# Ledger of designs, part 1: VHH binders against p49116

Every score and structure here is a prediction.

Target 1, 238 residues: p49116
Amino acid sequence: EGPLLSDTHVTFKLTMPSPMPEYLNVHYICESASRLLFLSMHWARSIPAFQALGQDCNTSLVRACWNELFTLGLAQCAQVMSLSTILAAIVNHLQNSIQEDKLSGDRIKQVMEHIWKLQEFCNSMAKLDIDGYEYAYLKAIVLFSPDHPGLTSTSQIEKFQEKAQMELQDYVQKTYSEDTYRLARILVRLPALRLMSSNITEELFFTGLIGNVSIDSIIPYILKMETAEYNGQITGAS
Unless a header shows other numbers, all headers, positions and changes below count from the first letter of the chain; Kabat numbers aren't used for antibody chains.
F, E and O stand for the ipSAE by ESMFold2-Fast, ESMFold2 and OpenDDE, each averaged over both directions (binder to target, target to binder). V2 = 0.75 x the mean of E and O + 0.25 x the DockQ between their complexes.
[cut] stands for letters that were removed.

## First folded at step 1 (VHH)

Design bA7
Fold by OpenDDE, look of step 3:
Structure bA7 (fold): chain B 238 residues (1-238), chain A 121 residues (1-121)
Amino acid sequence: as target 1 above (238 residues)
Amino acid sequence: EVQLVESGGGVVQPGGSLRLSCAASGFTFSSYAMSWVRQAPGKGPEWVSSISGSGGSTLYADSVKGRFTISRDNSKNTLYLQMNSLRPEDTALYYCVKGGYLPWRDEFDISSQGTLVTVSS
C-alpha cells in the first residue's frame, strides 16, 4: 500500500472570519473555532486510510479524538488565528462571568487552568517550530489512536498509527538529519493533549455557537458534509 | 441589498409534484451555498435542503430525502426545489435562504415572503 499521507494532506489552511472585529466577541471566537473544527474533520476525512475504516468507525474515532485534533489545529493555526488574542478575549469574558457569579470558584479554576494548558501547549509547539508535514503526521497519530474505548477495527487503526509514526520518522530523518532527537521531542508533546478536557474546550470555543448541542453530537454531520458544502458555508457566512 | 423571491408554490394533491424557484439578487450568487427552509402552520422553521455554491454538493433532511431535489442555475441566479411525491405534512411556507445547512443551527435568516405549498386531497 502507498503512504498514509500525501502532500495534499500537508496543506492546512484556515480562513478566518472577516472582518475581524475591534473587540473579539463570542460570535467571532465561535465562528473561528467552528471553521477550525470543520477543517480538522475534513482533513481527517480526506485520508484514504480513514475512509477505509467505514463511517461508523470513523465517527467513533473522531468523537474520541476531536479535542486533540482541534488543539493541534489551534497550535498549527495560532498565528493566523491570533490565538493569544482569542484566549485573552475568552479570559475577559470569563472575568465578566465571574463578576456575575455565574461560575463556581472550582469551575473558574478548572477553566483557567485549561486555558493555561492550551496556551502552553501552543507555545511549546511554536518553540519546536513544527512544520506542516510534522503537524500532519502528528494529527494522524492522534487520529488513529487505538486506545479509545468502544472502537471497532482497533488492529487496523493501530496499523495506520504505526504507519503514520514510521512516515513521520522517515520525514524527520530526511529533513532534519542534524537533529537526532527531533522526533522524540515532537512526539513527547502528544501526552499533553490528553490532559485537556473536551468539555472545557467545547465550552470555551463553541458555547456561543452551538448552545446546548455537543460537538460529539454534530461530528457525524460534519463528517457527512461535503467539502464543497463546507466551503460554501464559509463563503456564505454573514 | 440581498433579495430573495420565492415562487412556484400552490395547491397539489398527495403524490403530486411542484417545482419551487428562488430568484436571488444583491450578492454574488455562485459564491454562496443556498438552502430551502419551510415552516408549517403552528411549527417552527425546518431545514429542508442545501446546495453548495457550485452546485456540486447537496444535502437533504431525512423527511424529504429521495423525494426532493435541490438545484441551482448560477447563470440565472436562481435556486430550485423539485418536490415529488408530496405529502400533507409537506404543507408549509417555503423560504429560500442564503447560506448552507449547519446541524446545530436552529435559526434561519428568513427575510423573504416565501411561497406557500399546500398538499391536500
Scores: ipSAE 0.006, ipTM 0.289, lowest interface PAE 11.8, mean pLDDT 88

Design bA9
Fold by OpenDDE, second read of step 2:
Structure bA9 (fold): chain B 238 residues (1-238), chain A 121 residues (1-121)
Amino acid sequence: as target 1 above (238 residues)
Amino acid sequence: EVQLVESGGGVVQPGGSLRLSCAASGFTFSSYAMSWVRQAPGKGPEWVSSISGSGGSTLYADSVKGRFTISRDNSKNTLYLQMNSLRPEDTALYYCARHPSYDLLRGMDVSSQGTLVTVSS
């Protein structure tokens, strides 16, 4: 059967839109987020085990965990993205909306708390100094979660998740042998992902989509998109 | 010069079908995602459907899902919209539009003049 992940799955390089504007506008933020989303989904698609589940099951898995994958991606790409700056810009935009009385007090609180949780999660991951292999396995564990409702082939999904966990364990044992509890420290961060609202994430990062379509609706579109088309978008090739 | 020219509009009865075409010129057609957008009288523009450059991915508004089919022939530089089971509320001016290469899900940088579709008994 072979390993679940290979070295090719460790590479996770996000290319930011160019040029970077003097002021981070909504368009720049949304474009950056879209690129990360695409990268995350295409990463998943590149895993043979993921492909083996079939298109319907694949779509269902991604629909269930896209927010978690995206958040892990934010953490992993936080420096390249200047995530703190992006989040500050988002807060600034929200403040403008607040001044215009466009949002309820409760909604403002929810959104601000969500931004805080995102920042704290990313900071916590940075403090742990998570490497590319660990991120890859964590994403795989999140991707192959059998506990989402409505999934088919749950036994197979569970097997893949277990395989991801075992490979992560082996990697950590080999690479960080002096840190006995590193695996545990890493895995205990995963529950924080489930506390984050996908709806709020979508509102913050994915406004302005065509026809205001949902991420849920575009997931099949992204998964079926050719890699060359994605690469073209990233490089700006026409 | 970049140009998009649509055709195929007309008057049809409810339940009828039409097929719209959009001929593209002046750019590498296959490198761009394309969309159909419509504007009904007295209403703002409404996104209808999108298709990736290769044609491998399609997306539809809920209002047309199951009734409309977007497709493309890159060898002919042509975008299509097959509209079945047409309803009076589908009456609108229909435009084809190009997405810039850097934004497949949001922006449209070029659009056609529009073809009128009227659904009435």
Scores: ipSAE 0.279, ipTM 0.675, lowest interface PAE 1.6, mean pLDDT 90

Design bC1
Fold by OpenDDE, look of step 3:
Structure bC1 (fold): chain B 238 residues (1-238), chain A 122 residues (1-122)
Amino acid sequence: as target 1 above (238 residues)
Amino acid sequence: EVQLVESGGGVVQPGGSLRLSCAASGFTFRSYWMSWVRQAPGKGPEWVSSISYSGSNTLYADSVKGRFTISRDNSKNTLYLQMNSLRPEDTALYYCATLGDSYEYLHSFDYSSQGTLVTVSS
């Protein structure tokens, strides 16, 4: 069998909405997030091994790991997105909902901690200077996780994950031969992804976009979109 | 050079009060949400409070709500934390940070933060 990923899977270019408003609004944030989500799903769909699992298994995998993939995408596209500015804007917009009579102190803490976890993760990845190949393989490792409940073809999924891990190892050894512990430093960042709440992520980035519809429910639709449609705006905007 | 310098920490009896200050320089202070975080001995960092650009919006952790007050003076590039009714469990090293800079070792700017120590004991 050939490699799991090719050079075509390394490219991960996010196009931000234009023009950028003077003050970031909910629409801009949601549009930016949706484009990243679509890009991530499209990336997964472009992997032959992913296609080989079938639509049902594919959907189940993405439903299980979309938050992790999205978060890796945030890290990878943090500069292009001006992520710090976006997060600040999110907090500002959520303030109207974060009132003493509406939200508990525990909930406020939970949301703030989640934002910090996102920041921490993204900053840690930046400090590690993760390159496009490493991101691609990390996303593959996250995508082909066999330990999610309810998955079919778990043996095959595991094989794909192992293949991703091996290819990453080979790449790191070849590219960063002077740094014998780089692989380990990269891989130990992955557990942080699973500490992040998909519900909170959804609330922060997608509430203005999907309303009462969950990301879970729209994933099958996203996966069926054509490439030309994926570049379109789910909000109907230009 | 970006700098955040915390001050105002000390030893206080339970029920006492302290006021922390954070002097900011090297960036446009008014353009950032600012936060206080703390780290108690043997524990991980904990979010305490945040304040918006103009100070019109404030947020507090449940553990400090009603006791602590965050404020800022943009003309002085200074962040404050008034701590009342202090408890032993408030004992920690306190840091100020932008919203994008969660902790002293995690920052978007090239600066160092030493924090200010608050000890509450009888």
Scores: ipSAE 0.014, ipTM 0.354, lowest interface PAE 7.9, mean pLDDT 87

Design bD11
Fold by OpenDDE, look of step 3:
Structure bD11 (fold): chain B 238 residues (1-238), chain A 120 residues (1-120)
Amino acid sequence: as target 1 above (238 residues)
Amino acid sequence: EVQLVESGGGVVQPGGSLRLSCAASGFTFSNYGMSWVRQAPGKGPEWVSSISWSGGYTLYADSVKGRFTISRDNSKNTLYLQMNSLRPEDTALYYCARSYDDLKYGLQHSSQGTLVTVSS
């Protein structure tokens, strides 16, 4: 068998909506997030092993890990997205909601903690200077996670995950030969992804576009979309 | 009930060609990746090739790469394996399977497989 990933899977270029508004409104934020989500799904689709699992299985995988993939995407595209500015805008919008008594104190705390976790994660990844290959393999590792409930073909999923891990190991050993513990350092970041709520992520980045529709429900449609359609709004896919 | 019926096997000389078919029923064929596996006499099952649900991606074992071609017709619920440049070591009972997980259990299916014999 050939490698799980090729050089084509390393490329992960996000195109932001244009023009960028002076004030980041909810629409701009949601559109940006939507494009990232589409890009992430398209990336998954581009992996032969992923497609080989079949529609039912690969849909289930994406449903299970979309938040983790999205978060890795945020980290990877943080500069291009001006993520800090986006998050600041989200906080500002949240403050408006607070003033309108739309959220409970507990919910506010949860949301703010989530934003903090996102920021910390992205900052930690930046500090590690994660490159495109490493991101690709990390995404593959989270994509091919066999420990989600309800998955079929778990044995094969596990094999793919192992393959991703091995290829990452080989890459790191080759590229960063002087840093003996780099592999361990980057893998240790993955647990932080599991601490993040998909529901809160959805509310922060997507509510303005999809309303009450869940990301979970639209994933099958996203996975069937043509690449050219990714420039559209996520609502068009629902 | 899931049914997979293999056909197209036979006796061929080294360097010859065969085309195997697998007729699928009892499930939504177009939703599943499909695979070919083989079992040679006295050996365990060996994965040969896989194809995505759409046919857009194909995978091959190193032992058959460049010689075998997997394909499918979703409208006919049929999986194919074009085998060229056959070698004696390709002699085996060939099975089709729905997924990679079925590779371990493919031989447990009610299918009899199709026998490919490569000999002078």
Scores: ipSAE 0.000, ipTM 0.236, lowest interface PAE 14.3, mean pLDDT 87

Design bD3
Fold by OpenDDE, second read of step 2:
Structure bD3 (fold): chain B 238 residues (1-238), chain A 122 residues (1-122)
Amino acid sequence: as target 1 above (238 residues)
Amino acid sequence: EVQLVESGGGVVQPGGSLRLSCAASGFTFSNYGMSWVRQAPGKGPEWVSSISWSGGYTLYADSVKGRFTISRDNSKNTLYLQMNSLRPEDTALYYCATYSRELLDRFGYDSSSQGTLVTVSS
């Protein structure tokens, strides 16, 4: 069998709304987040191994790991998104809610800690100078995680994850031959993703999208969005 | 105030065509991707189609692919849905929404927009 990922899967180009407003309102934040979410889902869908698992298994995988994929996407696209500015805007909006006494003290703490975790994660990835190939493989490792409950074809998922890990190892060894422990340094960042609450992520980035509808509930629809091109490329109407 | 006003619905026979419009105001229309969603009687909301902010990227549900065409005119702040080869199962209230806030409003927070009704029947 061929490699799990090709060079086409390395491209991960996020297009932001233009122009950027002076004031980052909820609309802008949600739109930006939605674009990243769609890009991440479509990226997953572009992987032949992912397609081979079937629609039901695909949906289950994405439901299980969308927050991790999204967070990796945030890290990868942090500069393009001006993530620090977005997070600052979110904090400002949160402060307004605090002043209106809409949130409990405990909830405020949880949300602020989550924002901190996100920022620290992204900063840590930037410090490591993770490149596009490494991000692609990390996303694949996260995507093909067999340890989520309720999954079918777990043996096949595990095989794909191993393949992703092996390809990452080969890539790092080839590209960063002088850094013996780079692979380990990269992989030890993954557990931080599991500490992130999907619910809080939804609240922060998708308040304009999520009311009675959860990200979990719309994932099947996102995965059914047929497009002529993947990886953030704009194509003509079908 | 953000406003989305749908129009163009009606009663058509199977195999017929309709063109829906969505007039947007109260926000920078050209900055946001737009979507069509529909809700059939007794069913939950269903995503139909999406278009990028620039109009250069379109997405369709499998159920409408090849029959529906989404487009937009940013100079007119208008979203369109050309529906061809209509089927009885396409009968629904059709709503336009952004990828974000307007979708939330439609599904739980704002009932100001009632959508446009499409009925496909013999």
Scores: ipSAE 0.007, ipTM 0.224, lowest interface PAE 10.8, mean pLDDT 86

Design bD9
Fold by OpenDDE, second read of step 2:
Structure bD9 (fold): chain B 238 residues (1-238), chain A 121 residues (1-121)
Amino acid sequence: as target 1 above (238 residues)
Amino acid sequence: EVQLVESGGGVVQPGGSLRLSCAASGFTFSNYGMSWVRQAPGKGPEWVSSISWSGGYTLYADSVKGRFTISRDNSKNTLYLQMNSLRPEDTALYYCVRPGYSEDLFHFDYSSQGTLVTVSS
């Protein structure tokens, strides 16, 4: 009967690897991305409604929306991450691969377009001045999407999504009552997330770390990872 | 525990100025938009102004537009309201509000006492 999210769920603090290298190498980028991915998934896991769906359903939901959650995380943490610098570094690395003729022209185009879409999305979110509360509920709306194939408990998922939407609506209405269309402006950004390829995201941010292992395959393990273990990895990687 | 402590109220003459402050604690201040609400004696609560998390977006009631300025310092967990050209009708108890915390914008946390602004000649 209480709210879907608490203040603890609104908090979303990413800790970057330290120190930041002068040259952003693939390892630094992958480590940063991994931390964000873990944070995003553990955030989802910390939601009581998410827990109530059961382990199998939880895994299926995260598999379906991890790229969207990750992208929202990138937008939210863009400043802390120096995302523009990271993306520039990725482009530079890509250029090196181009010089070595390792990628087809079509693939290069796809990857560059994906990077552009990421930048545009993050810039658009920054222009809207989205706060932590709004981000939390946008992530919840994305997480509790009932329209993914193969999901169980779709009725319950839909209820949680509706609850998230209602709470976000209430917040926006209370905070920005004189801006009647703010909620709509925020929500219309969500479709852009589904236009982004999870495969390309994985290639850009995670290939250097996980090799040929897919994010899809490791999601169950991340969700089962203890928070202490996660924290240990963060400290150990520093 | 969420705490909001208002200060800076006082007695001023018409045309005078005051600067209100709100010290926030018990939550990550920068995660939320914030608002000022006021309640005059014998009247219901009235929304005054809102500000986004970064301060990049602000809204004002028509009654205070052009005279009041809302701002914030996230490093200090503090919300501000600069009030210029004060009028007798601005006399009220002023509250700092986290819109996402209460059931409605006008449901004040009882822990918040507000700060009294009195405009009189």
Scores: ipSAE 0.649, ipTM 0.844, lowest interface PAE 0.8, mean pLDDT 90

Design eA6
Fold by OpenDDE, look of step 3:
Structure eA6 (fold): chain B 238 residues (1-238), chain A 119 residues (1-119)
Amino acid sequence: as target 1 above (238 residues)
Amino acid sequence: EVQLLESGGGEVQPGGSLRLSCAASGFTVSSNYISWYRQAPGKQREWVSTIYSGGSTNYAESVKGRFTISRDNAKNTLYLQMSSLRAEDTAVYYCATLSEYLRKWGDYWGQGTLVTVKP
């Protein structure tokens, strides 16, 4: 079998809505987030091993890990997205909600902690100076996680994950030969992803995008989205 | 009930212009990701253009610089201004929203509006 990922899977270019508004409103945030989500899911779709799992299985995988993939995408695209600014805007919007007594104190705390976790994770990844290949493999490792409940073909998923890990190891060894512990430093960041609430992520980034429909429920359709439209969004939205 | 009704299609000479309309009901165009698609005879349906809720626009490379997508919020209507039309632009044109697509809009299509570009 050939490699799990090719150079084509390393490219992960997010195109932001243009022009950027003076005020980052909810729509801008949602559109930016949706583009990242689509990019992430369609990236997954572009992996032959992902397709080999079948539609039902690969859909289940994405449902299970979309938040993690999305978060990795946030980290990877943090500069392009001006993520710090987006998060600040989100906080400001939340403050307005607080003033209007729309959120409980406990909820506010949860949301703020989530934002902090996101920031910390992205900062940590930036400090590690994770490159495009490493991100690709990390996303693959996250994607092909066999330990989610309800998955079929777990043995095959595990094999793909192992392959991703091996390829990452080989890459790191080759590229960063003087840094013996780089692989370990990178991999130990992954657990942080699972500490993040998908519900809160959805609330922060996707409120109003699709009404009351959950990301989980729309994932099958996103995965079926026409490639032409997606490609157009990537290349033409400058 | 969500409805999309395309209109404005017709026959036009190469180099000509047409303006298509998509009247939307049951949802707000300005609040949605909405797109134009087209399907030529014997070909697969292809994406043409999208206007985002924030007002940003995107176009297929084949129509970039020639087509302009816009919307009238008051009329809840999407438009596609087509200029410099070519024979290869001949197709049935459809409008759709991402939201509707995600609600299985992509599984079936409306009637659309036919654009024919011929001398």
Scores: ipSAE 0.006, ipTM 0.285, lowest interface PAE 9.9, mean pLDDT 86

Design eC12
Fold by OpenDDE, second read of step 2:
Structure eC12 (fold): chain B 238 residues (1-238), chain A 119 residues (1-119)
Amino acid sequence: as target 1 above (238 residues)
Amino acid sequence: EVQLLESGGGEVQPGGSLRLSCAASGSIFSIYAISWYRQAPGKQREWVSTISSGGSTNYAESVKGRFTISRDNAKNTLYLQMSSLRAEDTAVYYCAKTWSDLYRGEDYWGQGTLVTVKP
């Protein structure tokens, strides 16, 4: 078998809605987030190993890790997204809700802490100056996590994760040979992803999209969308 | 359940104008895209135009400058204003809705309305 990832899997270009409004409203935020989510799913689908697992297993994997993938995507696309501005806008929106007594004190705390964790994670990744290859492998490691409950083909998933890890190791060794501990520094960031609530992420970024529908419920539909349609939409092709 | 119903089709002379409507009912998502497609006899269905829930519009090259897609949210209606119509615009026009502006894998389709451009 060949490598898990190729150079084609390194490309991760997010196209933002245009034009950017003066005020980042909920719609803009949700649309931006949706684009990132879809891009992430599209990326996963482009991996032959992912396809080899079958639709049921694929769906289960994505359901288990979509929040982590999304968060990695936020970090990777933070500049293009103006993530700081988006997060500030979200906070402002929350402040309005607070003033209207729509949220409990405990809930406010949870949400604010979540936003803090997101920001800190993204900042930490920026400080590490993670490149496109490293992001691709990290996403693959997260995607092919065998330790989620209810997964089938766990042995195969584990194998793919190991491949991702090995390829990352080889890449880092080759590209950053003078930084002996870079791999370790990168990998130790992954646990932070699992500290983040998928429910809160969904509430912050996707409320305008799905209403009372869950991301989990729409993942199968996202994964069934055609890749050609995605590319066509981005380029304006028919 | 989302339902789409096209109307406004008919016969028109070359150079003429026609306005199509698509009445939409129901919605699962607040963010969506609605598109116009068309299919001429013996040809494959082709994309014509899309408008997102945010108001962004896109057009096929063949209709740019001639067709305008718009919506009235209060009426839950999509429009396609067609001008400078050509014989090659003859087709059954369909509206379709998806919950994503990134993909054209539409989840819901109308029944279509026939547009005939002929002298």
Scores: ipSAE 0.019, ipTM 0.427, lowest interface PAE 5.2, mean pLDDT 87

Design qB7
Fold by OpenDDE, look of step 3:
Structure qB7 (fold): chain B 238 residues (1-238), chain A 120 residues (1-120)
Amino acid sequence: as target 1 above (238 residues)
Amino acid sequence: QLQLVESGGGLVQAGGSLRLSCTASGFTYAMGWFRQGPGKEREFVASISGSGGSTYYADSVKGRFTISRDNAKNTLYLQMNSLKSEDTAVYYCAASPSEWLQRFLDEDYWGKGTRVTVSS
């Protein structure tokens, strides 16, 4: 069989809503996050191996790892998104918004810690200067994680993950031959993703959907969306 | 509590035209139309951004349907031309706080629907 990923899977270009408002409101944040989410999901769907797993397995897999994929996407697109500004805005909204009455002190702490973790992760990835290929493979490794409960075809998923890992290894060896431990440095960042709460991520970036539509519930539909449709929405083309 | 009320549905001959309206009780960022035909699953028809500057159509209706909105009236429109029997469905108006996620809203953000029947 051919490689798990091709050069087409390396491209991960996020288009932000335009123009950027002076004040980052909930809508802007939600829209930006939504675009990233869609991009991430559609990226996953563009992988032939992912398609081969079938819709049910695909849905379950993405439901399990969407937060990790999203977070990797945040890291990868941090500059384009002005993530630091977005996070600052989110913090401000948390402090000033109506949610203030709904959050306990402990919850606030949890949320703030989560934001810190996100920032730290993104910063760490930036420091490592992760390139597009590496991000693609990392996302694939995260995507094809067989250790989530309730998954079917775990053997196949594991196989794909291994393939992703091997390809990443080959790439790093070829591209960064002088850095013998780069692969290890990159892979050891992945556990940090598992420390992040999907619920809190959802609350931070998708506040407008909270209480209405969960990311978990949307994922099956996102995966069914045609790529052309997604592209059309990005460009505003009709 | 946002309320959406659809109108304009009815019986029309194939090749005919119909215009649907949806009145919202307030301003919404994005709006769209969905439909559910007999024995079919709910499907996206068209969407429009809050400003009206961005529209999107399902492939099945592209070139035939036009979505528009009047923000002053908090009203959404769907001009349906060249109607086909396959367009027979209950059409639902939906509102969303996100342009991208509007297709995936739950029914709580939908109107009660208006029935469109296209006869051959």
Scores: ipSAE 0.015, ipTM 0.328, lowest interface PAE 7.0, mean pLDDT 86

Design qC5
Fold by OpenDDE, look of step 3:
Structure qC5 (fold): chain B 238 residues (1-238), chain A 119 residues (1-119)
Amino acid sequence: as target 1 above (238 residues)
Amino acid sequence: QLQLVESGGGLVQAGGSLRLSCTASGSDYAMGWFRQGPGKEREFVASISSSGGYTYYADSVKGRFTISRDNAKNTLYLQMNSLKSEDTAVYYCAAEKWGRYLSTDYDYWGKGTRVTVSS
């Protein structure tokens, strides 16, 4: 069998909505997030091993790890997205909600902590200067996680994850031979992803766009979306 | 696709200093400096990661040269101190598309800027 990932899976280019408003509104944030979500899911779909698992298993995997994939995407695309500015805008919007007494004190705390965790994670990844290959493999490791409940073909998923890990190891050894502990440093960041709430992420980035519809419920549709439709989304044609 | 434009080259006396700049617009790349002296092959000088957190130098320039970047200005720099006659070369800016700052295989190259160190 060939490698799990190829150079085609390394490219991960997010196109931001245009024009960028002077003041980042909820619509712009949600649109940006949606594009990243679509990009992340379609990236997963482009992996032959992912396709080999079948539609049902694919959907289940993405449902289980979309928040982690999305978060890795945020980190990877932080510069092009101006993520710090987006997060600041979200905080500002949250402040308005607080003033309007729309959120409980406990909920506010949870949301603010989540924003902090997101920012810290992305900052930590930036400090590590993770390259495109490393991000691709990290996403693959996250995608092919066999430890989510309710998954079928867990043995095969585990094999794919192991393959991703091995390829990452080989890559890092070859590319970063002068940095003996780089692999460990980048892998140790993955647990932080499991501490982040998908519900809060959904609320922060998607509520203004999808309303009461859950990311979980739209994942099957995104995965079935044609490339042309996706391209239309990123160009603002739809 | 990515265009790199070097500047800042010129004539400098031995022991002097010079700062090179390279303008790069577009995607975020690992960046590097290379040089080619008279009658010599192109050689690696220094590289820097996409965010600038990691740098790597050739042994011949360690302690004398500093590579840096300002991503907000889309500019790469090479501060050259304590210049020697052997530093005389055309200096090239290069970009690596996957952000691999330890790579010696770069994808995009500038046209170069000439640095001449007089004794």
Scores: ipSAE 0.402, ipTM 0.762, lowest interface PAE 1.2, mean pLDDT 91

